# VH-VL binders against q9nrl2r1430to1533, part 194

Target 1, 104 residues: q9nrl2r1430to1533
Amino acid sequence: GGVHELSAFEQLVVELVRHDDSWPFLKLVSKIQVPDYYDIIKKPIALNIIREKVNKCEYKLASEFIDDIELMFSNCFEYNPRNTSEAKAGTRLQAFFHIQAQKL
Short names: E, the ipSAE of ESMFold2; O, the ipSAE of OpenDDE; V2, 0.75 times the mean of E and O plus 0.25 times the DockQ between their complexes.

## First folded at step 13 (VH-VL)

Design S2 (framework fv_iluzanebart; at its last fold request DockQ between E and O 0.59; V2 from the best seeds 0.67)
Fold by OpenDDE, fold request of step 14:
Structure S2 (fold): chain C 104 residues (1-104), chain A 124 residues (1-124), chain B 107 residues (1-107)
Amino acid sequence: as target 1 above (104 residues)
Amino acid sequence: EVQLVQSGAEVKKPGESLKISCKGSGYTFDDHWIGWVRQMPGKGLEWMGMIYPGDSDTYYSPSFQGQVTISADKSISTAYLQWSSLKASDTAMYFCARHTFDFESGYYEYFDYWGQGTLVTVSS
Amino acid sequence: EIVMTQSPATLSVSPGERATLSCRASQSVSSYLAWFQQKPGQAPRLLIYDASTRATGIPARFSGSGSGTEFTLTISSLQPEDFAVYYCQQYDNWPYTFGQGTKVDIK
């Protein structure tokens, strides 16, 4: 993608991070707190990783960027039951993402 | 270029308070854990704890829990290690280090860049 | 906590020779194992992470192997700048812990 596309990815990540429901996604789930997480989730990802990839221009297509964001949410819903605060936050943040992603 | 620059050497007396700093640059400070490591004179390395500046999430090693306070000011990309009351046994070199991750696996997190160290000498 | 034990305590090697350093964990740490090099008056330098992945800028003569509880750092041909103390460190379980170090000096 071009410079404008990279800027769009950067801006979207900033908006996601600043969202009130970003707290489950700011960083990788800690093995300290959730020892079995990585036994279940095989492709872990978080906003800090996605931002790093954006900064390093690793996303050549918008679809690649979107795929990583969707993976992040997918992991959340796979591990966390629907009634958890994490899953509820994820649901709201994903809805926000889908609206913002229309600009990409 | 990723860099961690620590504050200068300290000479203190027992009972005094102290706060040393570690400033990160060349990367997104909020997105990486910062850890603190103690190295007593002529001894090995000891993990003290770590903090995630993005949300101030903090972990301490059991041996250092309640002995020190780790904090961060993300507005100036700086992490801190502080004592309320120093002891002679706190004499050591203190390193900060950046925690990062492996893109290939996604969840392999490790400490890659280190500060130059801060020498703290506590004596009567 | 997981105890990391390195051997030998001191390894005397001639320049150009192979150096083999061992690190043992009291319980499995999978591949969450790093190796560091430290020279006097300097900060530790990351050599290997994930047990066998060489860090950026690290010479090819450094290699790591092993998994679970047994790990090895190999320096295929020791260079003058390689004489230092080497530490292994597990980051599988908190608190993270270092080995006590192996000093590599000149034979």
Scores: ipSAE 0.836, ipTM 0.932, lowest interface PAE 0.5, mean pLDDT 94
Fold by ESMFold2, look of step 13:
Order: structure tokens, then C-alpha cells, then sequence
Structure S2 (fold): chain C 104 residues (1-104), chain A 124 residues (1-124), chain B 107 residues (1-107)
């Protein structure tokens, strides 16, 4: 029941973090490295935050979890031009996510 | 519960090396910045630097750049602060701290979990 | 680096009275400002973050206010356990910096 769904969220996040293309998404974007990021992106999110929300049982529905993951990718594509390493990594990780999300 | 447990007090001579530790428990160690703060005797607090254990991304405050090495071993949930050659002026209390997330005002990160401190004394 | 300046250096207050501590930043830090309490021989304790949000478990007598460059910590009815050193800290930009501290002493 509820234990299986929580385990699925946790397992999916673990697999996303382990994926080679997770590097732009592990933690919030640094203001040092990217000074204007937070002028453009108003709802920042990253895999470490999503994992924390899973650990605190903050997701009641699979759709809430999926929405946060999709927000993470949407932020990436909004900020980064399509030809950047970040956007390309986002495209590949999002494709991986869509395959895994069918399990939810 | 979140805990940060630091290694014990050290008494050293100038020129010796030293590595002190901060072990995190009760949370996903890889997912949170760990920073180091110095407090010299009778003085205030100074950020030295911080590391993200998940990818080893590391930042130093300018006055500590080249003075210390910050590292982490995520397999044992431990962060380190290291000197290759201690000076008498390194005599201080050293704290580690872990950040947390501000879900109410956005996903801003602030440090609210602290280790107990490690006293380092460097004298002849 | 952003310089944080606290005033006064020492504040002498009688138990039960109000204490008001000031912190000024050399440039705007928006609301990314925390207040810490430190008692002798102990690690700092977070009181306030985001300029005005009380951390979990912090008594209601502690309140924070301000934004930009000017910030205030208020203790509305000073208790014996509140005699300590108080630090403000900005976390708007690295390196994060502390003020030099305000010592709250019994009068």
C-alpha cells in the first residue's frame, strides 16, 4: 500500500541521482556561479530537495511528486538555451524519468 | 534526528599536520552542504568554507583559501577540515554546520544544525 | 565580501525588560539574514532565519525584523537564560559573514 508507493518515490529519486546526467540537478543552482538565476527562476527545486520531501512524507499523490520532477526540468529548459550541456543533460534525464514514472 | 559529531580536542605544535572530522547522522548526508566555522579565543564566528558531499563541490572564504583543505567521505558520512602545516594562530574552536531547506519562503538554504566543536590548540 | 556590523557591542539589560539588537549590512542582503545565540562553551543556536522567521522550538519572546541593510533582533521579556552573545549572519552571497556579536549582559 502506502509503503510500496513511498518506496517507489524513494527508488526513483535514487535512480535519478545515480544517472550520469543528474549533475545539473543534484542541488540548487549557485548564485556564485550563476548570479542571475534567481531573477528568472521563481520556483527553484532540485533532486536533494525532492528527496528531502520524500523523506518527510510531504507527497500525498504520485502527481505531486511528478509535478516537482517536471518543474525541475522546466526550470532547466527555461533558463538554459537548448544547445547547452545543461539542457542536453535535462533532455536525457527527463526521458529516463518518463520511462521510470510509468511505474507510479 | 539530525546530529553532527566532531572529533575530539587536539593539542599540536606549529608545523604539524592535522585533520579533524564531522560525522553526520539522521539524514541523507550527500544532500546537504557542510560548512566549517572558526572561532578564535574570545572572538566571533568566521565562515571558512563549505562542501557539498554529493558531488564534492567546495567553496572557501578568501581568507582561508590555501590555508585549509575541506573534504568529505560520503561512504562514512564524514566531512573533514585539514591543515598541512599548523600555525599558532590556528588555535581556535572549529564548528561544522549543516544546511537545511526553507520550504516556506522558497528553497533557500540556511545552516541550523551544528556540531559540538573541536578545540585545536597550537603551541610550542 | 559583505560586512555585517552589530550594535551595540554590549547591551546591559535587566531581567524582564526588552532588549533590542541591531545589525547592518554593507550592501543589501534582501531578507537572507539569520540570528544566532551562543552561550559560553556551546555551539551557536539558530534563533531567526529569513530575517523574521523563528526557528523551530525558539520561544515567542524572540522576534526579528528588517530587510535590505538594516535588521533588528528583539527579546520582548528577557529571561535569565537569554544572557549570551548574539550574532547576525547574512547568507545572500558567499562567503557568508557574521557580525562581530552583541553581548547581552545582566544589569
Amino acid sequence: as target 1 above (104 residues)
Amino acid sequence: EVQLVQSGAEVKKPGESLKISCKGSGYTFDDHWIGWVRQMPGKGLEWMGMIYPGDSDTYYSPSFQGQVTISADKSISTAYLQWSSLKASDTAMYFCARHTFDFESGYYEYFDYWGQGTLVTVSS
Amino acid sequence: EIVMTQSPATLSVSPGERATLSCRASQSVSSYLAWFQQKPGQAPRLLIYDASTRATGIPARFSGSGSGTEFTLTISSLQPEDFAVYYCQQYDNWPYTFGQGTKVDIK
Scores: ipSAE 0.570, ipTM 0.876, lowest interface PAE 1.9, mean pLDDT 91
ESMFold2 (binder alone), look of step 13: mean pLDDT 89; pTM 0.906
OpenDDE, look of step 13: ipSAE 0.775; ipTM 0.917
ESMFold2, fold request of step 14: ipSAE 0.553, 0.527, 0.417; ipTM 0.867, 0.864, 0.829
ESMFold2 (binder alone), fold request of step 14: mean pLDDT 90, 90, 90; pTM 0.906, 0.909, 0.909
OpenDDE, fold request of step 14: ipSAE 0.836, 0.831; ipTM 0.930, 0.929

Design S20 (framework fv_iluzanebart; at its last look DockQ between E and O 0.75; V2 from the best seeds 0.00; counts 0 for: pae E 3.6 > 2)
Fold by ESMFold2, look of step 13:
Structure S20 (fold): chain C 104 residues (1-104), chain A 124 residues (1-124), chain B 107 residues (1-107)
Amino acid sequence: as target 1 above (104 residues)
Amino acid sequence: EVQLVQSGAEVKKPGESLKISCKGSGYTFDDYWIGWVRQMPGKGLEWMGMIYPYDSDTYYSPSFQGQVTISADKSISTAYLQWSSLKASDTAMYFCARHTFDFESGYYEYFDYWGQGTLVTVSS
Amino acid sequence: EIVMTQSPATLSVSPGERATLSCRASQSVSSYLAWFQQKPGQAPRLLIYDASTRATGIPARFSGSGSGTEFTLTISSLQPEDFAVYYCQQYDNWPYTFGQGTKVDIK
């Protein structure tokens, strides 16, 4: 890691948030709208939390940043059946993430 | 430094419209729920509702549903509380507050920063 | 909606003494409870979240405890700046609700 690595992760999070398929991942899933979500997903995370952790330099290793992003997608696929709009958006955004991570 | 700066005090007559504002700075405004809290003169705090500025997802307390409109303009980091027709009973101090997160403690966000308040006085 | 009831309404305490404030929920809120301090003419300030976790910059004399339906805020050695109104708030279920407040007065 280092200063350039943290800037690269900030750039990547911004690109993820801007992506059309970010809508399931912007903020934590609402217990009001999805009452059983937190019975199933025990390590919730979202792009706004990841961005805050980058902004506060809370990631000590690059792998910690990558693990949070992959956890976000894994949660989506665990909760949502593969034919749902959420899971399809997750598949496309994850593919985008992998492409952008290669460029950095 | 995280700041929430609200618009100034208002003196209005019943039936007039009003839109008060809450501008956030020193953090990523779009990433945090902003809530509105009423404090009637000499009374306690009442949670009115909240908005997520990035997508305008909005929740109202049942007590305030239909009485006010909560909105945001993320391009200028500002949330709003609006009345189409004020009543004398709307006389109160109104606060905005930011809701932050600590997922190691639970799934829910808690409030950490408050605006200075906007006094709204409605009298005939 | 969940009703939060604080007691006492007013608590008279001498400086340097211990203050104990109670908050009761009408149903379990687990540990999703915050405490706020409000001085006259000011916005509330977060003291405690998650029932017992002190917010950044809050002096160690403030402590919170409890879970489920019964919660306590303790000020172990009351300072002149601690005379204020204290509110509890649950954030377990929407709508979030506040208690009616406990005023801590100098005795």
Scores: ipSAE 0.343, ipTM 0.816, lowest interface PAE 3.6, mean pLDDT 89
Fold by OpenDDE, look of step 13:
Structure S20 (fold): chain C 104 residues (1-104), chain A 124 residues (1-124), chain B 107 residues (1-107)
Amino acid sequence: as target 1 above (104 residues)
Amino acid sequence: EVQLVQSGAEVKKPGESLKISCKGSGYTFDDYWIGWVRQMPGKGLEWMGMIYPYDSDTYYSPSFQGQVTISADKSISTAYLQWSSLKASDTAMYFCARHTFDFESGYYEYFDYWGQGTLVTVSS
Amino acid sequence: EIVMTQSPATLSVSPGERATLSCRASQSVSSYLAWFQQKPGQAPRLLIYDASTRATGIPARFSGSGSGTEFTLTISSLQPEDFAVYYCQQYDNWPYTFGQGTKVDIK
């Protein structure tokens, strides 16, 4: 990935974090609050981790960045039933992401 | 370079209020938990609590719940520990520490960087 | 809370000798166990995390082992700068808790 792609990743992460529906994704799920989370979710990820990867230039391809974002949503939908606030927020945020990702 | 720089030593009297600080630099402050640890003179280490600066999500150790307030101002990359009314028994060294995550394990989190400590002395 | 118990309280060792420190948890903490070194007037320094992973910049003479309730920190050949207090800490359950520490001093 080039400089432009890196900048695009940074900007998109900023937009995702600032979105009203980002609250389930800002940081890793606490196993203190959700003891069984990591028994189910084997590849945990969150926006703070993704942002750090962007800052460290770990994404060489847009597909790698997109894969991590999609993984984040996949984890949410895998663990949370559809009627939960988390899943609903995830649905909206993912839709937003898909629109913004077209700019990548 | 990741650094946590704490405010200077404090000498207070019982009943006084106090707010000490921990400023982070060299990393994205908002994305890492900041914890506070107490070390009374000649004693061991005690976790007091931790805060996530971005949303101010906070955990307190039961022993310190209601005894102190942990807060953060992410605009200046600073975490705080404060007392409304100090006691002599609050005399101790207080450390802040960054709570990092392990990318390999996914959910392992440990404290990798520490502030230099703030000595608080409370005496009449 | 999970109680962490370290032994011995004080370990007197000669330079160049092996030091073995023990840490026991009142219940399983899996591998959520860290070791810290603290010298007088200084902040704790992370040595080991995940029970056996050496932190960045930590000399190879430091090693951690164990899981569940029994853990060990080993210093294969004690150096002059290694005389300090060592703490284990579990981060499996909140509140996170430290052992009471083992002081490693010179024999």
Scores: ipSAE 0.578, ipTM 0.885, lowest interface PAE 0.9, mean pLDDT 93
ESMFold2 (binder alone), look of step 13: mean pLDDT 91; pTM 0.921

Design S21 (framework fv_iluzanebart; at its last look DockQ between E and O 0.66; V2 from the best seeds 0.00; counts 0 for: pae E 3.2 > 2)
Fold by ESMFold2, look of step 13:
Structure S21 (fold): chain C 104 residues (1-104), chain A 124 residues (1-124), chain B 107 residues (1-107)
Amino acid sequence: as target 1 above (104 residues)
Amino acid sequence: EVQLVQSGAEVKKPGESLKISCKGSGYTFDDYWIGWVRQMPGKGLEWMGMIYPGDSDTYYSPSFQGQVTISADKSISTAYLQWSSLKASDTAMYFCARHRFDFESGYYEYFDYWGQGTLVTVSS
Amino acid sequence: EIVMTQSPATLSVSPGERATLSCRASQSVSSYLAWFQQKPGQAPRLLIYDASTRATGIPARFSGSGSGTEFTLTISSLQPEDFAVYYCQQYDNWPYTFGQGTKVDIK
């Protein structure tokens, strides 16, 4: 949306990046370390890409920003079994996100 | 404007250590991979490795694993390439380059901005 | 590792003519291929990524095509500033590799 929405998106991404459970989401999953990831996940996304989209003003609505964040978590849960450190971190960060997203 | 500024030319002797730098500006340094590329005199380009400054995650090409150290200090937006013991065969031009986000494919896979290069000469 | 082979090693072309540069991968790299231009004493410059997409600010005379193992860079009407060395790079599989380069010289 408007200028104050862009500032809110930026602040929320900063809060997500600073969270202790952000480590699986900072950057795209490495094809080097996880060769089959991109065979399974067709719409990859990560916090650094979302921040770049905020910086380039590519989100016109709050729903578009929220959709990218939720896609990030959905990809994590689709690829990773629930008992993995990645999925557990995703569950905690998503809960944090839902609380912070009420500000939007 | 995105800019990568490398440290100046170096003249060293075999066996000496060396650390060269690449300072990024005009973008969020933490969010982009920085790669290092070697170009030996009269030769083509060789990818050495890359680092993600946001978490220091680092990859080396096999031919450079154990030969160099790639590091970053995100507090000053700077990446480094380091040798513990230089050889005459390390004489080359060294470039740093920023990897672009690929919004459509989601891969960090190619260099969109390059530093000016650092000439390293190793001779007795 | 994936070997990228460029041909010809040197291409002699008159200004205003078309240049065609080839890049062959030792195995499929899908469309994950970039082309770079390097002039003497300068850093490489990104021309094309994803096999056929021009980078920002790259003139329309540069075009890329191909997929899998065979890729082509075409310069439709050579300008004086286009005489340089051109490199392809694959980014499909680790380690990422460059071709050895094609030098485009004035004929």
Scores: ipSAE 0.387, ipTM 0.823, lowest interface PAE 3.2, mean pLDDT 90
Fold by OpenDDE, look of step 13:
Formats: sequence, C-alpha cells, structure tokens
Structure S21 (fold): chain C 104 residues (1-104), chain A 124 residues (1-124), chain B 107 residues (1-107)
Amino acid sequence: as target 1 above (104 residues)
Amino acid sequence: EVQLVQSGAEVKKPGESLKISCKGSGYTFDDYWIGWVRQMPGKGLEWMGMIYPGDSDTYYSPSFQGQVTISADKSISTAYLQWSSLKASDTAMYFCARHRFDFESGYYEYFDYWGQGTLVTVSS
Amino acid sequence: EIVMTQSPATLSVSPGERATLSCRASQSVSSYLAWFQQKPGQAPRLLIYDASTRATGIPARFSGSGSGTEFTLTISSLQPEDFAVYYCQQYDNWPYTFGQGTKVDIK
C-alpha cells in the first residue's frame, strides 16, 4: 500500500457514507436500541471506525481495508434477517462496494 | 489537533430563547458523538444528551427530555444546545464533549475532548 | 438511571502523599467507568477510562482500579497541580451519570 491506495480508501469511504443505504452502517449499533447486539456480534465495526483507521493510515494493504468493510456487512447479515430494512440496505450497499472496490 | 470551541457567555432573562454552539475541528466531525453537560454553579456534572452529527441521531437524559433541543449542522462541524424559554434555574456552565470509541476494549464510548464551556446566566 | 456515589466529599492531602478516591455504582457498570479532573474555571479533563486505562498524556501517578460497582482512583504522590475536583462517570448505560465529585485540597 501507499499514498495512492490511502487516497482511494478515503474516497471509497466517502462514497459509502454518502450512499442512501449507508444508514445502518454510519456508526456502531446502539446497545440502547439493540440490547443483545453485542452478545451476538463479537467484532463490531462501522464506517466511522473504518474512516478513522483510514485517516490514521492503519491499512497497509487493500485487503485489510476490504476485510473490515466485509466484516461490517457480515455483521449486518449475521444479526439481521434477510427481510429487514437493514439487511436489504446492506445488500445494496455491499453490491455498490464490490463495484467500487474493483478500482482499488 | 482535536478542538471543541464553544460560543461565548450569555446573559439572558427568563422566557427568552437561546441557542449555544460547539464547533469541532481537527477530526471528522460527522463520525463522533457530541454530548452536552450541564454544571450548575458550585455543583457537579450532569449529562444532558448527545447527538451523532452524521445522521442527527439524538439521545436525551430523561431529566432534560423536552427541556432542551440538541441539534447539529455537520456542514460547519457545529453542534447546538437550545432553549425555547429559559428559566433562572438554567443558569449554569454548559460543556460540549466528544465521544471516542476504543477498539481495544468494550463497545462503548468515553469522552476524550471537551469544549471550554459556555456560561449561561438567566436572571430578571 | 445508575447512581454514582463518590467518597469522601472532600479529601485533604499534603503534597507528596497518597490520595485514594472511591466511586460506587448503584449497579454493575462492568469496566465502563471514567475519571475526570476539573480545576476551577476549566473543563473536565479525562484521566482514566475503562476503569484502569490512563488517557493520553496523563502522568503515571494517576491510576484507576475496580470493576462492577466499586472503583478507585489513586494518586500515588500528590503534586501541587493535582488539587482539584475529581468525578467518576459511568458509560455502561444511558443516561450516562457522574458521581457528585471529590474535592482534593491541600492539608
């Protein structure tokens, strides 16, 4: 990884955040709203966390960045049934991500 | 460098409205919760509520629910605390504070950076 | 809400001496407990988070311990700049709540 990849990560995160289906992923799930979430999901992650890691240059490889994004979606699909708004949004956002990730 | 800069001291009368501000810089404002804390003269700290600028998700402490409004304008990295009708009992120092997530432990956030405070004085 | 109770209300200590502050929660807050220092006319400053982790830039003389309902902040050797009010705060459950504070003043 280098400066070029770092910039690409930054841009991709911005695009993900701006996407209409990003709302389930902008921040960590609130324990207040979902009391059992962290009993099920053991590696929580969200776009704000990923962006912080990008800003801190913690991703040395594109694969590391991709792994965190995929983890984010994996968590969503693990906790949310397929018919939920969250899962549907996740499906669309993940598809978008996969297209954009080809540019990395 | 992370900074939270609050608006200046306010002197108001009962019944007046007020909106104070907290501007963040040195970080991605949208990605961190901003909380408001009240400190009445000579008293301790009280959480009022918090807002996530990224989506304006907001939580109020029960004692402040309906008493104040917390909002944010992420385009200018600013959070707000406002009253529609001030009371003398609203006289206090008000702090804003940023929440921080720790990757190494837990799933909850602690408050790492604070504004300098805004003194609000309400008297007839 | 979770009630946080600090003791003592005031702690008089001589420079160089050890200061021990207590914080009790009305129910378990696990390790989601922070300590703050506040000096007159200033905003609170984070000292400890997650019960025992020092915040960045905090001197080693400050240490936190405890879990569940009982917590302790220790200042191993009080320095002149350490005279202030100290607050504990739980962030396990909303609403987040502070203790009423312990004032550390000079003996």
Scores: ipSAE 0.750, ipTM 0.914, lowest interface PAE 0.6, mean pLDDT 94
ESMFold2 (binder alone), look of step 13: mean pLDDT 90; pTM 0.917

Design S22 (framework fv_iluzanebart; at its last look DockQ between E and O 0.72; V2 from the best seeds 0.00; counts 0 for: pae E 3.0 > 2)
Fold by ESMFold2, look of step 13:
Formats: sequence, C-alpha cells, structure tokens
Structure S22 (fold): chain C 104 residues (1-104), chain A 124 residues (1-124), chain B 107 residues (1-107)
Amino acid sequence: as target 1 above (104 residues)
Amino acid sequence: EVQLVQSGAEVKKPGESLKISCKGSGYTFDDYWIGWVRQMPGKGLEWMGMIYPGDSDTYYSPSFQGQVTISADKSISTAYLQWSSLKASDTAMYFCARHTFDFEYGYYEYFDYWGQGTLVTVSS
Amino acid sequence: EIVMTQSPATLSVSPGERATLSCRASQSVSSYLAWFQQKPGQAPRLLIYDASTRATGIPARFSGSGSGTEFTLTISSLQPEDFAVYYCQQYDNWPYTFGQGTKVDIK
C-alpha cells in the first residue's frame, strides 16, 4: 500500500534473507540440479524475485506480498518430503515469518 | 543505472595464471546471476558459465568445465574469471553479463546488461 | 546442446530499407530466445527477449517473432547506426548457446 507498507516489506525481506534457514529460498530452484522441479511446481517464486518486486513497487496490497511468501513455503513443502533439510528449513523460516508478519 | 565494469586488458604468456574481474553497481548484486562469455578473435559468442553471488552457486558450460574458475566476492560486488595455466587458445575478448529472470516462466535467464569486455592476449 | 543457426551470414541492405534475419534452433526452445546487437569494439546489447519483447530503450523498428525452432528479427527502415552483427541466443536448455551471427552491412 503506502510508504509505510513498502518500507515494512523491504525490512521483512531483508530479515528473511539474513535468517540462517533462508538458503533453500534465496533464488529459484535450478533446473540443472533439479530437472523435475518445474514439472511439479507451476508457480515458482523465491526471495530474490520477491525483493525485486518490492523494489519495483509491484505489490499493491500487503496480502499480495504475504501470498508470494506463503507460496514460496507451500512450494517447498509440496516438492520436498518433511524429513529433508529443505523442508525443515522451510518450517523454521515460515515460523519466523509468521512472527515478523504480525508486525505489519 | 545498472553498470558492469571489467578489469583492463591483459598480455600473458602460456602457462601463466590470470584473474579478471567484473564489478557490478546500480542494482542488488547478490540477487542476479553473472555470466561469462568468450569471443575469440573474429568469432561469435560462447557462454562459459555463471555464478549466483548471493551464495556462490556456480555452473559451467561443459566445454569450459575444469578450464576456468568462476567466483564472486559479494562484499565488493565483484565477479571473477580465472585461469590457473593460460594457453595461446585462450586469447579472446571476455565479457561478463548480468542474467535476469522471467517471473512468469521460472528459472530461464537471459543477459540484460553487459560489461565492456576484457581483452586477454596469450602469446609466446 | 542446442545448435543455433543464423542466416544469412551477411546481409547487405541500404539505409531506410527492411532487414530480415533468421535464427533456427536444432530443437524447440519454446519462446526462450534473445537477440543481441554488437558493433565493432563494443559489448553486445540486448534487443529482444522472450522471442518478441523489446528490451528497455530499444527503438520500435526492431521486432522479433517466432517460436519453437524458427525465429526472425526484423529491422524496419534501417538506420546508419544499425549496421552491426546480430546474434540470437537460446536460454531454454543448458548450456545456453548463441548463433554464429549475421552481419548487416551497407549495400
């Protein structure tokens, strides 16, 4: 929405990127390393894309921003079984996000 | 404004090592892949490989795997291309270029900004 | 790896006339195709991405078309600054590859 929301989105993205469990989410999953990923995940998203969308003011509503971040976690849980390092990192980062998002 | 500035021309002998640089500015350096492209004298463009500076994830074209090392130092917004032992056939112009991404179609990336090039001459 | 073949190798065109450059892929690259312009002594410049989308700041006289295996770059009403070498590049399949180039020269 307004200037306050844009600054809050920037701050939240920075905090997510800095979190130790951000490593699976920094950039899109590589088709080179994970050939079948894009056969399964049809709406890929990552923190670098979300940060660029914030920088370009592409989010009109806070719900749009939150939806992209939740999509990022949902994709992780859809592709990765719960016992994987990726899914465990996603669970911890999502919990962190939910706490920080209440400050929006 | 997005800008990629490469290190200056190099004249070397076969067997010598070399590291050339590409410094990015005007954007979030960590968030975009940097690719390296070779252009041999009088020839076209060849993709060599790419690095994601945010986590140093690196990919090489098969013909360049083991022939060069691509690295980055995100603290100074700089990517590097290096040889441990140059050959005369490494004489070429080397460009760095920023990859961007298509938000609608996933991971597919293309070069949107280029450095000015670094001429490397390797001769006896 | 996907071989990109450009034709013609050299295209002689008078200023103000239309230039048509072709690029063919050895297998489908869908729409993941870019066009670059390179002038002597300069770095390549992005003209077109996603087969037909002009990059920021590229004049409307440049247009791209095609999908799958056959692509075309068209320069309507060629200007003196448009005499250069043009490259197509696929970014659908790793490793990414360029065509060998088409030189557009003054007739």
Scores: ipSAE 0.393, ipTM 0.819, lowest interface PAE 3.0, mean pLDDT 90
Fold by OpenDDE, look of step 13:
Structure S22 (fold): chain C 104 residues (1-104), chain A 124 residues (1-124), chain B 107 residues (1-107)
Amino acid sequence: as target 1 above (104 residues)
Amino acid sequence: EVQLVQSGAEVKKPGESLKISCKGSGYTFDDYWIGWVRQMPGKGLEWMGMIYPGDSDTYYSPSFQGQVTISADKSISTAYLQWSSLKASDTAMYFCARHTFDFEYGYYEYFDYWGQGTLVTVSS
Amino acid sequence: EIVMTQSPATLSVSPGERATLSCRASQSVSSYLAWFQQKPGQAPRLLIYDASTRATGIPARFSGSGSGTEFTLTISSLQPEDFAVYYCQQYDNWPYTFGQGTKVDIK
């Protein structure tokens, strides 16, 4: 996308990171703490990775950026049962994202 | 340009406290782990631990657990290594290093950028 | 922790000659193995990562090979600036661990 879209992506990532429910998504899941995570999740992603991609102008379309964010949430819900703190946080953050994404 | 700049050399006595720093620039400081490595005089390299500035999540090497404290102030893009009570055996060069990740495959990998090192000398 | 063992401790080589450094892991580290060069008074410099990928700006004379538990760093033709200490490091499991180093000095 253009410069305008890039700025929008940057701002949205900042807002996601600052959200109270961002804690499960700030960085990649540690295989030290969750040894089987990468056996299950084949396309791991986190907000720090997404932000790096934004900074490197890797997203040419808004859909690409949205796809990565949705992948991040999809991974969370795939690995974490619904009653976990991670899944609950993910649900709230995703709802927030969907609202903010309307501005893209 | 990615840079890690460490605080200057320290000369201390046993029993004194010390806090050295590592300031990152040229990248998003919050998004990369910062590790600390010890190198005693004439010896090899030892991982001490690492911290994720974004949430202050911290890992220590077992041999350094409880011996030092690793912290970060992301508001000034700075990581810290501190001792409550120095020992002569703490005399060493200390390096900080950035832990990079593969954003294509989603794995943390190697340490790509290093600070210049901080020499700590502890003697009575 | 995974123990990394380098050999030899010291390698004396003449300029222009081939240098071969070995690194062994106490258990498999897959390809999560890096090589560093360190000169006196300087920070370690990354040479190789993922066992065989040369870092940016590293001369082609440096190459890494191996996987699992056995790794090799090769300097095809030693240059004067290559005399230093070389460390291998695994980053497969925390705590990350270095080999004890191989000193490459002039013969």
Scores: ipSAE 0.796, ipTM 0.924, lowest interface PAE 0.6, mean pLDDT 94
ESMFold2 (binder alone), look of step 13: mean pLDDT 89; pTM 0.905

